# VH-VL binders against a5use3: the designs that were tried, part 22

Target 1, 222 residues: a5use3
Amino acid sequence: MVIHAIVPVKELHRAKQRLARVLDAHERRALSLAMLNDVLVALSYSPVSRIIVIGRDVETGHTARAHGAAFVIDQSAALNDALHQAAADIPDHAAALVAPSDLPLLGAEDVIALTCISGDKPGVAIAPAHDGGTNLLLVSPVVGWTFLFGPDSLTHHIAAARQRHLPVHLLRLPHLERDIDDIDDLIWLAQQPGDTSAQRLARMFLERKGAQLWQSSDMPPH
Key: E = the ipSAE of ESMFold2; O = the ipSAE of OpenDDE; V2 = 0.75 times the mean of E and O plus 0.25 times the DockQ between their complexes.

## First folded at step 6 (VH-VL; framework fv_rovalpituzumab)

Design w2 (at its last look DockQ between E and O 0.77; V2 from the best seeds 0.00; counts 0 for: pae E 2.1 > 2)
Fold by ESMFold2, look of step 6:
Structure w2 (fold): chain C 222 residues (1-222), chain A 117 residues (1-117), chain B 107 residues (1-107)
Amino acid sequence: as target 1 above (222 residues)
Amino acid sequence: QVQLVQSGAEVKKPGASVKVSCKASGYTFKSYAMHWVRQAPGQGLEWMGWINTYTGNPYYADDFKGRVTMTTDTSTSTAYMELRSLRSDDTAVYYCARDIGWGMDVWGQGTLVTVSS
Amino acid sequence: EIVMTQSPATLSVSPGERATLSCKASQSVDSYVVWYQQKPGQAPRLLIYHASNRATGIPARFSGSGSGTEFTLTISSLQSEDFAVYYCQQWYDWPYTFGQGTKLEIK
């Protein structure tokens, strides 16, 4: 199976807004890039043949090139349009793997497991998100597929696969289901085994905010 | 050699329309969005909007909504901007410019549109 | 709509001197500011993107800085070719608005 991975990346200034109460804009950009780096590392150790990063930031392009990935300028704000744009040059008979750029703790073993379920036969393999969405999508072949990410995307992708007479394989990966939305999520990420770029930043940010809190009059050390 | 070549100068009466073309060469047209920017004589730059060249979907600045239409013809690698219901204060040089994600790196030579009674 | 305000409107300086041009945004635009140079009768030329990165072929005497709402373009040791109008543009959100320009002229 020939697999082309697509990694869509949101504009960095719009990413991780839920963390704005904890991290400033520079820190949120750095965390987003660190997560992208970690996803690209995981894909690089997996059986994908090519990685296509699509985004609008120069730093995103730098990160993509550092991993030998192709970088495509995203002309859309809409995720599904960006995915179709990136998929335009994938050969009809090849598979497409969609991996979001912000999956903390994604490992090559997750991608391998997803690819093994389908074998060399036509089909759709999905790692569901906690909220009824889709964390990973593998579609083989990619020709004729319509990407339906967004609210209830798990249901929509299952329906799309059935309408095309493609078997559906679900692989639940609970370690990919946690969103990084607040201080407790950052603490959780920092405490997990490993030494990913995102984990190193989470540990660094938590130490700085502890020091900053102890030095602030309106945020006493607690 | 990346180039944007625009159509020639036009003279119009108030109430008319103008359609400016922007022919791209030296790069993959559908890979980069296209901006339109105008500049009245002796004045600064005014952003009019842009068009997604892969989908054909435009975004227009508020001052031009309802009067502007931006389109593309991917078979000829050409972007178009049409401004309707022209007024004398629409007299300007109109530029197309290529979007590289973090700025506009290549600009057309500009098209002077003169609107006079 | 984010308003970009440039100052001064005109800056008169001698060749060889340093010029500092200011651009202020009506709200935070992070580092998403672009600078262009425009000479009479020509289209604008990309100078600086992302507040501080020089575009390809731009000499080192051009430097940009700033974040949030306040940005500067600095031209060290002005050359005769640098006397032009300079525009900032925010690249943070639609519409991607321009400042009104700063004309840099020989004193």
Scores: ipSAE 0.542, ipTM 0.810, lowest interface PAE 2.1, mean pLDDT 90
Fold by OpenDDE, look of step 6:
Structure w2 (fold): chain C 222 residues (1-222), chain A 117 residues (1-117), chain B 107 residues (1-107)
Amino acid sequence: as target 1 above (222 residues)
Amino acid sequence: QVQLVQSGAEVKKPGASVKVSCKASGYTFKSYAMHWVRQAPGQGLEWMGWINTYTGNPYYADDFKGRVTMTTDTSTSTAYMELRSLRSDDTAVYYCARDIGWGMDVWGQGTLVTVSS
Amino acid sequence: EIVMTQSPATLSVSPGERATLSCKASQSVDSYVVWYQQKPGQAPRLLIYHASNRATGIPARFSGSGSGTEFTLTISSLQSEDFAVYYCQQWYDWPYTFGQGTKLEIK
C-alpha cells in the first residue's frame, strides 16, 4: 500500500495558545517547530512514500524541506480544507495518513502499527484522541474521502467510513493522547523516555523557568 | 517567468458592476492563493480579500462582503474579481497578487476602474 | 481589525543617507509583517517578509526589524531608485491590513 502522509501545521503564532501562561510567543513557536521536526522524523522512518507538509509559515516550510518533505502553502481557513488541498495530488489508489504536527511522541512504530492494522485493503484506521478527537487517520484510498477533523472527529470519521462501506480499525496509542497545554504537560513530556526535539525544549524551558519536576500520575505506557 | 496579467481599464456608471480578470502564468496556478488589493487615486493600499485557487473558496474583507465576488478558472489559470453596486469611491486601481504564505510576491499590473456619472 | 500605522507620512532624505521608516500595530502581530515598495505608476513590490527577511532580489541595503507592535524598515544608504512609497502589512490576522504608507522623497 502506497501511503502519502499529510502533516497539517497550524500557523505558528496560533499554535499552543493554551501554553501562553507558561511560554512566551517565541517559546511556543520553537516548541511547535520542534514537534513538527519530531513528527517528520517519525514519518521519515515509516513506510510512507511521500510526506506533504501544509502550512503558511516560512519556518514551517524550511523545516519541511529540511526533512525532504513537500511543502504546500495553506490557502484555507480550516484544517479540513487544508487537508483536502494537500491531498489534491495524491494518486487515487494511494492511501493518505494524516499526522498533525503536534504529536511530540509520535514514533515510526506507531505509523507502522497503524498501517499493519489497516492492511492492504481499502479501509480507515484511526488512532483516537482521549477527547473523542483524531490523532492519526489512515484512509485507503484517499479519493472521495472527506476529512472531518474537529470536535468529536472520531465519531465523524467512523460514520464517514461506514457511509463508504469501508472497514474501520481503531488503534489506541496512549502516549499520543496527552495534549501539551500547560506546565504539567510540559513536565510530563520532559519526563518521558527519549530525547526528541520537543522533549529537549521542554526540559530547557522547565529548567529556565525553575519549574518543579515531579512524577506524573497519568503517564501512558510506551 | 512568473507573472500576472490583468484586464484593461474600465469605465462604469454608478450602480453598475465590473469584473476584472487576472491571468497567471509561469507557475502552478492552484498552488498559490490570489489576493485582491485596490488603491484609490493618491491613496494607500486596501486589502479586499483572497481566494483559495484550489477549492475556489473566497474570503472577503468585511467592507466588501455582499458586494464582491472572487472566482477562478483553473483551466485558464485566471482569477476574477467582480465588484457590484459601484460607487464613485470605488474608483481605484485594482491589483491581483499571488500569495506565498507570508506575503504577496507577484502583482498584476493593475486595472483602473473609474466610476463616474 | 488590526490597524497598522506608519510614520512619518513623508520622509525627506538625501541620497546616500540612512532612512528609517516605522510601522506600528494596534495589537501584537508577532513577526507577521510585510513591507512593500511602490513606485509611481507601478504595482507594489515585496521587500521584506516576516518582519526581517528580504525577498528575493532585494538589495542588502534594505532591512527590516521589530516584533510585537513596533516595526522598522531601514535603508542604509539611499539610492536614487529607492525614493518611493513604502507600505507595511500585517499577516497576523484577517483582514490583512496595510499601513497608510510612507512617502520617501528626495531632500
Scores: ipSAE 0.826, ipTM 0.909, lowest interface PAE 0.6, mean pLDDT 94
ESMFold2 (binder alone), look of step 6: mean pLDDT 94; pTM 0.955

Design w3 (at its last look DockQ between E and O 0.67; V2 from the best seeds 0.71)
Fold by ESMFold2, look of step 6:
Structure w3 (fold): chain C 222 residues (1-222), chain A 117 residues (1-117), chain B 107 residues (1-107)
Amino acid sequence: as target 1 above (222 residues)
Amino acid sequence: QVQLVQSGAEVKKPGASVKVSCKASGYTFKSYAMHWVRQAPGQGLEWMGWINTYTGNPTYADDFKGRVTMTTDTSTSTAYMELRSLRSDDTAVYYCARDIGWGMDVWGQGTLVTVSS
Amino acid sequence: EIVMTQSPATLSVSPGERATLSCKASQSVDSYVVWYQQKPGQAPRLLIYDASNRATGIPARFSGSGSGTEFTLTISSLQSEDFAVYYCQQWYDWPYTFGQGTKLEIK
């Protein structure tokens, strides 16, 4: 079946604001673009036939084009409006896969697993988030689907699938369930096995910040 | 060729309203938001707001809330801006402009609205 | 709202020379600054976006620079058609405010 991936990207200056306590605006922008790059790499090695990036920044567009993805200008601040805008390009009979741009440990195997549990039949496959939300959503066919991301979106998407008589498959992907929102998350990301663009950048930021903090401090650790 | 063609100049009395049209051509209308900007004679540019052409939802600058309405007609690829309760200081050229995410790349030719007692 | 302040209000320069126009934001806007040119009786024309990128069809003599709160538009080797009013605009957050303009006039 034909799968079109949608990757919604938040405005870069609004992304990862909780990291502003440890990363400046330039560093947060670089991290966001590195995460997008990692997601696009994962999707490019998966069974998706087309990738649609929707965002508002020129550099988001450059990153999308570098991976052969289509780039759509986001007219709204609302995630579900952006998803519906991007989905307008998807043929009625095709499937839609929604993958957030901030999943730095996403691999092609995660996407493959999600597509395998749905099979070639109509249905909905969901990788839940830790907070009752949705990390990955695969809907086949996309026609008639309403995206309901936000608080309690897992419950809302399950209900929407049932009202359309679509079977629901849940796939737990623990390595995707941690958001990168604060210093502890950044440290955790740097310590995980792997060598994604976001991981390399996180390691570089933490090394640089450690050196800067040590140079400013005269107190011994204990 | 991407173009925005606006309706013609208008003369109004204080307290009236005006509705300016902006017809888009050469691109997919619903793919780009539309801004409205005005310029009083001899003055600078003033942002009035914008409209999401996919949803039809507008956002208005605070100074214009309550007296401006922005709409679209996607079947004719046309954006509209209506300004009510006109005052003499609303005399200006009104522009529509296409949003490309990082700026306004194509502007209409402008519509002069003159408000005169 | 973010206030954009341009200086000078009027800049007199000779053709063939360099002009430098300044724009200051009341708070950091990162690189989210746009520059427009407006000739008499015409709509504004997009020149520069994201502080330093030339829009399609804009000659290389136009360049932008800056980040944070201070931005410049530089026009090298001025041509007769470059004498116009120039506006900066912040694109960081709504409302997308303009500077008051710098009129570039022939000396």
Scores: ipSAE 0.626, ipTM 0.840, lowest interface PAE 1.6, mean pLDDT 91
Fold by OpenDDE, look of step 6:
Structure w3 (fold): chain C 222 residues (1-222), chain A 117 residues (1-117), chain B 107 residues (1-107)
Amino acid sequence: as target 1 above (222 residues)
Amino acid sequence: QVQLVQSGAEVKKPGASVKVSCKASGYTFKSYAMHWVRQAPGQGLEWMGWINTYTGNPTYADDFKGRVTMTTDTSTSTAYMELRSLRSDDTAVYYCARDIGWGMDVWGQGTLVTVSS
Amino acid sequence: EIVMTQSPATLSVSPGERATLSCKASQSVDSYVVWYQQKPGQAPRLLIYDASNRATGIPARFSGSGSGTEFTLTISSLQSEDFAVYYCQQWYDWPYTFGQGTKLEIK
């Protein structure tokens, strides 16, 4: 099965807004890019034929290209629209793997596990988020598929698959389910096994700040 | 060679409408959004809006909402900007410009629109 | 909207000298600032993006710096072809507003 990975990346100044109390704008950008790096590393070691990064920031583009990924300039205001844009050039027979850029603990083994559970036949494999969302989505084939990321996306994607008479496979990946939103999440990330770019950065931030809460004046526009 | 070629100069009466075209070549049209920027004689640059060339959805600056319509024809790789209810202060050179995510890297040659009684 | 204010309105500098142009944002725009050069009768040309990155084909004498609300375009050694109007633009949020421009003229 030919798999094309799509990595949607939010604008960096809008990324990790919930960490604004802990990290300034520069730090949030750095963390976002570190997470993107980690995702791309994971995908590069997985059975993915092509990686497509979609975003708007120059640093996102540089990061994508540094890993040999294609970079698509995001013209969309919504995630699902961006995903459709990115999927537009994926061959009809190919599968699409959607991997958000904010999964710092994603490993190649996770992608392999997802591909294995899905098999070589048409179908949908999902790694659910803890809140009813979708961390990873593998759709084969991608042609005709409608991405339904957002609240309760797990239910929506399952329903979409069933409407198309596609089998659905679920894979729980607990290490991917925790969002990085506050100081406790950063501490958690730093304490997990491994040495990803995001983990190193989290450790550095925690050391620098003494694990104290800060306030940032750099807020995204309304 | 990446380039944007705009339609020719226009002379309009107040209250009329003008539609400027911008033909793209040398790149995949739907891969880059298109901006419209105008410049009154001897004045600075004014951002009017942009259009998603993949979906066709435009976003307009508030000052132009209700009077401007941006569209695309993907079959001809052409973007259009229509400005209605023209007034004298709409006299300007109008530019289309390609979006690269972090700026506008390719510009049309500009289209002079003159609004006079 | 975010207001971009450039200074000075006009800058007179001799060839070979250093020119420093300022652009200030009414609120933080992070590094999302673009600089354009415009010569008479021509369309603007992209110089700098993301505050400090030179666009393709732009000479090394052009440099951008700054973050948050204050940004600077520097031309280390002015060449005859550098005399033009320069505009900054914030790319942080729409509307993507321009500064009013700085005219760089020969002293």
Scores: ipSAE 0.827, ipTM 0.908, lowest interface PAE 0.6, mean pLDDT 94
ESMFold2 (binder alone), look of step 6: mean pLDDT 94; pTM 0.949

Design w4 (at its last look DockQ between E and O 0.74; V2 from the best seeds 0.00; counts 0 for: pae E 2.03 > 2)
Fold by OpenDDE, look of step 6:
Structure w4 (fold): chain C 222 residues (1-222), chain A 117 residues (1-117), chain B 107 residues (1-107)
Amino acid sequence: as target 1 above (222 residues)
Amino acid sequence: QVQLVQSGAEVKKPGASVKVSCKASGYTFKSYAMHWVRQAPGQGLEWMGWINTYTGNPYYADDFKGRVTMTTDTSTSTAYMELRSLRSDDTAVYYCARDIGWGMDVWGQGTLVTVSS
Amino acid sequence: EIVMTQSPATLSVSPGERATLSCKASQSVDSYVVWYQQKPGQAPRLLIYDASNRATGIPARFSGSGSGTEFTLTISSLQSEDFAVYYCQQWYDYPYTFGQGTKLEIK
């Protein structure tokens, strides 16, 4: 199965606004780019044939190109419109994997697992978010598909698959289900295993701010 | 070579409408949004709005809402800007310009629209 | 709307000299500022993007700096072809407003 990955990236000045109480604009930008970097690294080690990054910031473009990804200039403020724009040149028979740029703990193994559960047949594989959203979406084939990201997107995508008579496969990936929105989330990210760009940056920010580290395995609902 | 070629100069009466065309070549038309900017004689640049060439959805500056319509024809790689209810102060050179996400890198040669009684 | 204010309105400098043009935003626009050069009878030309990046083909003597509300375009050593009107523009929020321009003229 030929997979084209689509990485939508929000404008950097609008990204991670919930962290504004903790991080200044520069720090939020840096964190967003670090997360994008991590996602692209994960995808580069995944069985995807092409990576398409869609956004507007020059730094987003540079990051995309540095990883050998195509960069598409986003002409819309709506995520689903951007996704359709990015998918416009994907071959009809190919699959599309949507991976948002704010998944700092995405690994190649996650993508592989999603691909494996979907198989080589037409179908939809979804990694659900904690809040009923969609963290990852694999659609095969992409032709005729309507992206329905947003609130309750899991239900919407399942319904869409049903309408197209496509089988649906769900893969829970708990390490991807926590949004980074506050200081506790940053602490959580910093304390997770691994040494991603976003984790390193989180650790640095926490050190600068003198934040108290604590042990937590809980992912609060979002 | 990437270029934008605009339609010729127009002379209009007050209350009339004008439609300026902008033909793109040398690149994939639907991959870049198109802006419209005007410049009155001896004055600065004024952003009018832009259009998503993929979806066809425009966004207009408030000063032009209700009087301007931006459209595209993907089959001919052409963008259009129509300005209605023309006034004397609409006399300007009108430019189309390609959006690259962080600026306008390619401009048309401009179209002079003169509104006079 | 975000108001972009350029200063001075007119700048007179001699060839070979340094020129410094200012652009101020009424509110923070991060680094979402571009500079354009316009010569008489011509369309504007993209000069600087994202406050400090030179566009393709732009000579090294042109440099941009700044963030937030204050931005500067610098021409280190003016050439005869550099005398023109320069505009800044913000891309932070709608509408994408221009400054009123700075005319760089030969002293």
Scores: ipSAE 0.776, ipTM 0.891, lowest interface PAE 0.6, mean pLDDT 94
Fold by ESMFold2, look of step 6:
Structure w4 (fold): chain C 222 residues (1-222), chain A 117 residues (1-117), chain B 107 residues (1-107)
Amino acid sequence: as target 1 above (222 residues)
Amino acid sequence: QVQLVQSGAEVKKPGASVKVSCKASGYTFKSYAMHWVRQAPGQGLEWMGWINTYTGNPYYADDFKGRVTMTTDTSTSTAYMELRSLRSDDTAVYYCARDIGWGMDVWGQGTLVTVSS
Amino acid sequence: EIVMTQSPATLSVSPGERATLSCKASQSVDSYVVWYQQKPGQAPRLLIYDASNRATGIPARFSGSGSGTEFTLTISSLQSEDFAVYYCQQWYDYPYTFGQGTKLEIK
């Protein structure tokens, strides 16, 4: 099976907006790029033959090229449109793997596991999110596939696979079931084992904010 | 060489419509969105909107919604902008410009549309 | 809608001198500001993107700076071909609005 990975990346200024309460725009940009770096490292050590990053920022393009990935300019910043745009470059008989850029705990072993559960045959393998979404999607072959990421996307992708007479394999990967979208996710990421680029940034940001919080509560005696 | 070539100048009466063409060459047309920008004589630049050349879906600036239609023909690598219900303050040079994600790097030569009674 | 305000409207400067052009956004646009140059009868030319990055082929005498709401285009050692109108544009949110322009003219 020839696998082309698609890594969609949101415009950096629009990414991680729920973190704006604790991280400024520069910090959120750095975190998003660090998570992209971590995903690209994991994919580089997996059986993926090609990586396609799709986004709108020059820094995203630089990061993609630094990992030997192709970079496609996203014309709409709408996730499913971006995925279809990127998939246009994938040969009809090849497989597509969709790996979001906000899974900083992704390892090559996760991709290997996803490819193995289908037995190298036509089908759809999905790593579900805890909220009814889709963290990883592997579809083989990619021709004719409709990407349906968004609310309840697990159900929608299962239905799409069945409409195309493709078997569905689910692989639960608990360490990937949590996207980094708010402060609680950032805390969770910092507490997990490992030393990814995103984890190092998360720990540094939280240490800085924790120290600032304690300093702001330091009141003199009356 | 990347190039955008626009249709020629137009003279219109109030209430008419105009359709400006923008033919792209030297690059993969469907890989880059297309912006439309206008400039009234002696005035500044005004962003009108842009079109996704892969899906054909446009986004229109609010001041032009209801009067503008942007389309593409991917078989000829051509973008179109149609402005309806013309009025005298629509007299301007209309530009197409290629989106590269962080700016508009290549511009057409401009199309003068004159609206006069 | 984000308003981009340029100042001054006109700047008179002699060749060989430095010009400083200002652009202010009505709200934070982070670093998502683009600068264009336009000469009479010509289409605009991309100069600076992302507030401070020179586009390909733009001479080193052009530099951009700023973040948040305030941005500057600086042209050191002005050449005769640099006398033109300069526009900033925010690339942060729809609609992608332009400033009204600064005309740089020979003193």
Scores: ipSAE 0.543, ipTM 0.814, lowest interface PAE 2.0, mean pLDDT 90
ESMFold2 (binder alone), look of step 6: mean pLDDT 94; pTM 0.958

Design w5 (at its last look DockQ between E and O 0.66; V2 from the best seeds 0.00; counts 0 for: pae E 3.0 > 2)
Fold by OpenDDE, look of step 6:
Structure w5 (fold): chain C 222 residues (1-222), chain A 117 residues (1-117), chain B 107 residues (1-107)
Amino acid sequence: as target 1 above (222 residues)
Amino acid sequence: QVQLVQSGAEVKKPGASVKVSCKASGYTFKSYAMHWVRQAPGQGLEWMGWINTYTGNPYYADDFKGRVTMTTDTSTSTAYMELRSLRSDDTAVYYCARDIGWGMDVWGQGTLVTVSS
Amino acid sequence: EIVMTQSPATLSVSPGERATLSCKASQSVDNYVVWYQQKPGQAPRLLIYDASNRATGIPARFSGSGSGTEFTLTISSLQSEDFAVYYCQQWYDWPYTFGQGTKLEIK
């Protein structure tokens, strides 16, 4: 099975807004890029044939290219539209793996596990989020698929698969289910095993701030 | 070579419409959004809006909503900007420009639209 | 909308001298600022993106700096071909508004 990975990346100034109480704009940007780096590293060691990063920031592009990934300029205002844009050049018979850039603990093993449960046959494999969302989505073939990320995306993707008479495989990955939204999440991230870019950055931030909560007025317009 | 070639100058009466074309070459048309910017004589640049060349969805600046329509023809790699209900203060050079995500790196040569009674 | 204000409106500088152009945003735009150069009868040309990155083919004498609300375009040693109008634009949020421009003229 030929797998093309799609990594959607939110505009950096709009990323991790919920962390504004603990991280300033620069720190949030750095954390987002670190997470992207970690995701790309994970994918690079995975059985994917191509990685496509879609975003609008030059730093995102640089990060993508540094990992040998293709960079597509996002023309969309919504995640699902961006995903369709990125998938435009994926061969019809190929599989698409959607891996958001904000999965700080994504490992190659996770992707391998997802590909293994899917097998070489047409189907949909999903790593669900804790809130009913979708952390990872593997679709084979990608042709005719409609991405339905957002609230209750797990249910929506399952339904979409069923409509296409595709088998659905679910893989629980608990270490991917926690969002990084506050100081406790940063602490959690820093305390997990491993030494990813995002973890190192989280540890640095916590050390720098003495694990204190701050208030930031540097909020994006949206 | 990446380039944008726009249609020729237009002279219109007040109340009329004008449609300016912008033909792209040297790159994959659908990979970059297209902006439209105008400049009145002796004045600064004014952003009008842009269009997603992949989906065809436009975004218009508030000042032009209701009077402007941006479209694309992917088969000819051409972007179009139509401005309706023209008035004298619409007299300007209109530019198309390629979006690279963090700016506009390639511009058309501009199209002068003159609105006079 | 975010308002971009450039200063001065006109800057008179001699060839070989340093020129400093200012652009201020009505609110923080992070580093999402671009600079354009426009010569008479020509389309604008991209000079700087993300406040401090030179576009392809732009001479090293051009540099951009700033973050948040204050931005600067600097030409270290003015050449004859540098006399033009310069525009800043914020790329932080829609609409992508321009400054009113600074005319750089020969002193």
Scores: ipSAE 0.848, ipTM 0.918, lowest interface PAE 0.5, mean pLDDT 94
Fold by ESMFold2, look of step 6:
Structure w5 (fold): chain C 222 residues (1-222), chain A 117 residues (1-117), chain B 107 residues (1-107)
Amino acid sequence: as target 1 above (222 residues)
Amino acid sequence: QVQLVQSGAEVKKPGASVKVSCKASGYTFKSYAMHWVRQAPGQGLEWMGWINTYTGNPYYADDFKGRVTMTTDTSTSTAYMELRSLRSDDTAVYYCARDIGWGMDVWGQGTLVTVSS
Amino acid sequence: EIVMTQSPATLSVSPGERATLSCKASQSVDNYVVWYQQKPGQAPRLLIYDASNRATGIPARFSGSGSGTEFTLTISSLQSEDFAVYYCQQWYDWPYTFGQGTKLEIK
């Protein structure tokens, strides 16, 4: 199976708007780019053969190229149209993996697990979101697939797979289901094990704002 | 060599329509959206809208919505802008320009459309 | 709709001197401002994107600055070919609106 990953990236100035009460525009932009970097690192250590980043910011393009990913200019206001645009160059019989750019705790092991559960057979593998959506989607083959992200996208993608007679495999990844939307979410991210680029920025931002990440009897994790 | 070449000048009567072409060369046409911008004599630049060259879906500025149609022909790498129900104040130079995500880096030479009775 | 306001409307400057052109947005556009140059009878030319980055092939005497609502294009040591009309444009949200232009003319 040849897998092409698609990483759609929201315009940076529109990303993480609910954090505006805690982080200024430069900090939110830096966090969004750090999350993108973490996703690209995870994908680069997985069995994907090509990574396609689609977005509209020059900084997004620079980050993509730094990881050897292709960068495509997003001409669409809609996520599903952007995904179809990026998928246009994927060979018909190859698989497409859709990974959002804002999964700061995504690791290569998560991607490997998702890519392995279909094996080398046609099928659809989904990591569901907490709200009935789709966090990760792997579809093999990509030819004829219609991306249906949005409200109830898990149900819609399952239905699309059934119409194509493709088996569906679900993989629950709870550590990817929390949205980073407010100061409590930033604190949670900073406290999780690991040292991703997004975690380092979250810890730095919170320390500069006087937030206590640990109790006086605790030691910070690596 | 990235290049946008537009169709020639037009003279039209009020109430007519005009269709301006913009032929792209030197790059992958479907990879970049196309803007249309006009400039009346002695005036500044006015953004009319743009078209997604991959899907063919346009976005029109409010002042032109209902009178303008933007299309593409991907087999000839050509974008089109049609303006209907022409008025004398539609006299302008009409430009196409390539969208690179953070600006318009290549512009056509412009097409003068003169509307007079 | 975000309104872009340029000042002055006309700026008279001698060759070799420094020119400073201003552009103000009606709301914050972060750094999403583009500058264009237009010479008589020609199409506009991309100069600056993201408020401060020179486009390919633009001489170092052109520089941009600003963020939020206030933006400046500076041309150090004006050359004869720099006398033109300059437009700013916000690239923050649709519609991507232009300022009215500043005409830079020989004093």
Scores: ipSAE 0.435, ipTM 0.792, lowest interface PAE 3.0, mean pLDDT 90
ESMFold2 (binder alone), look of step 6: mean pLDDT 95; pTM 0.956

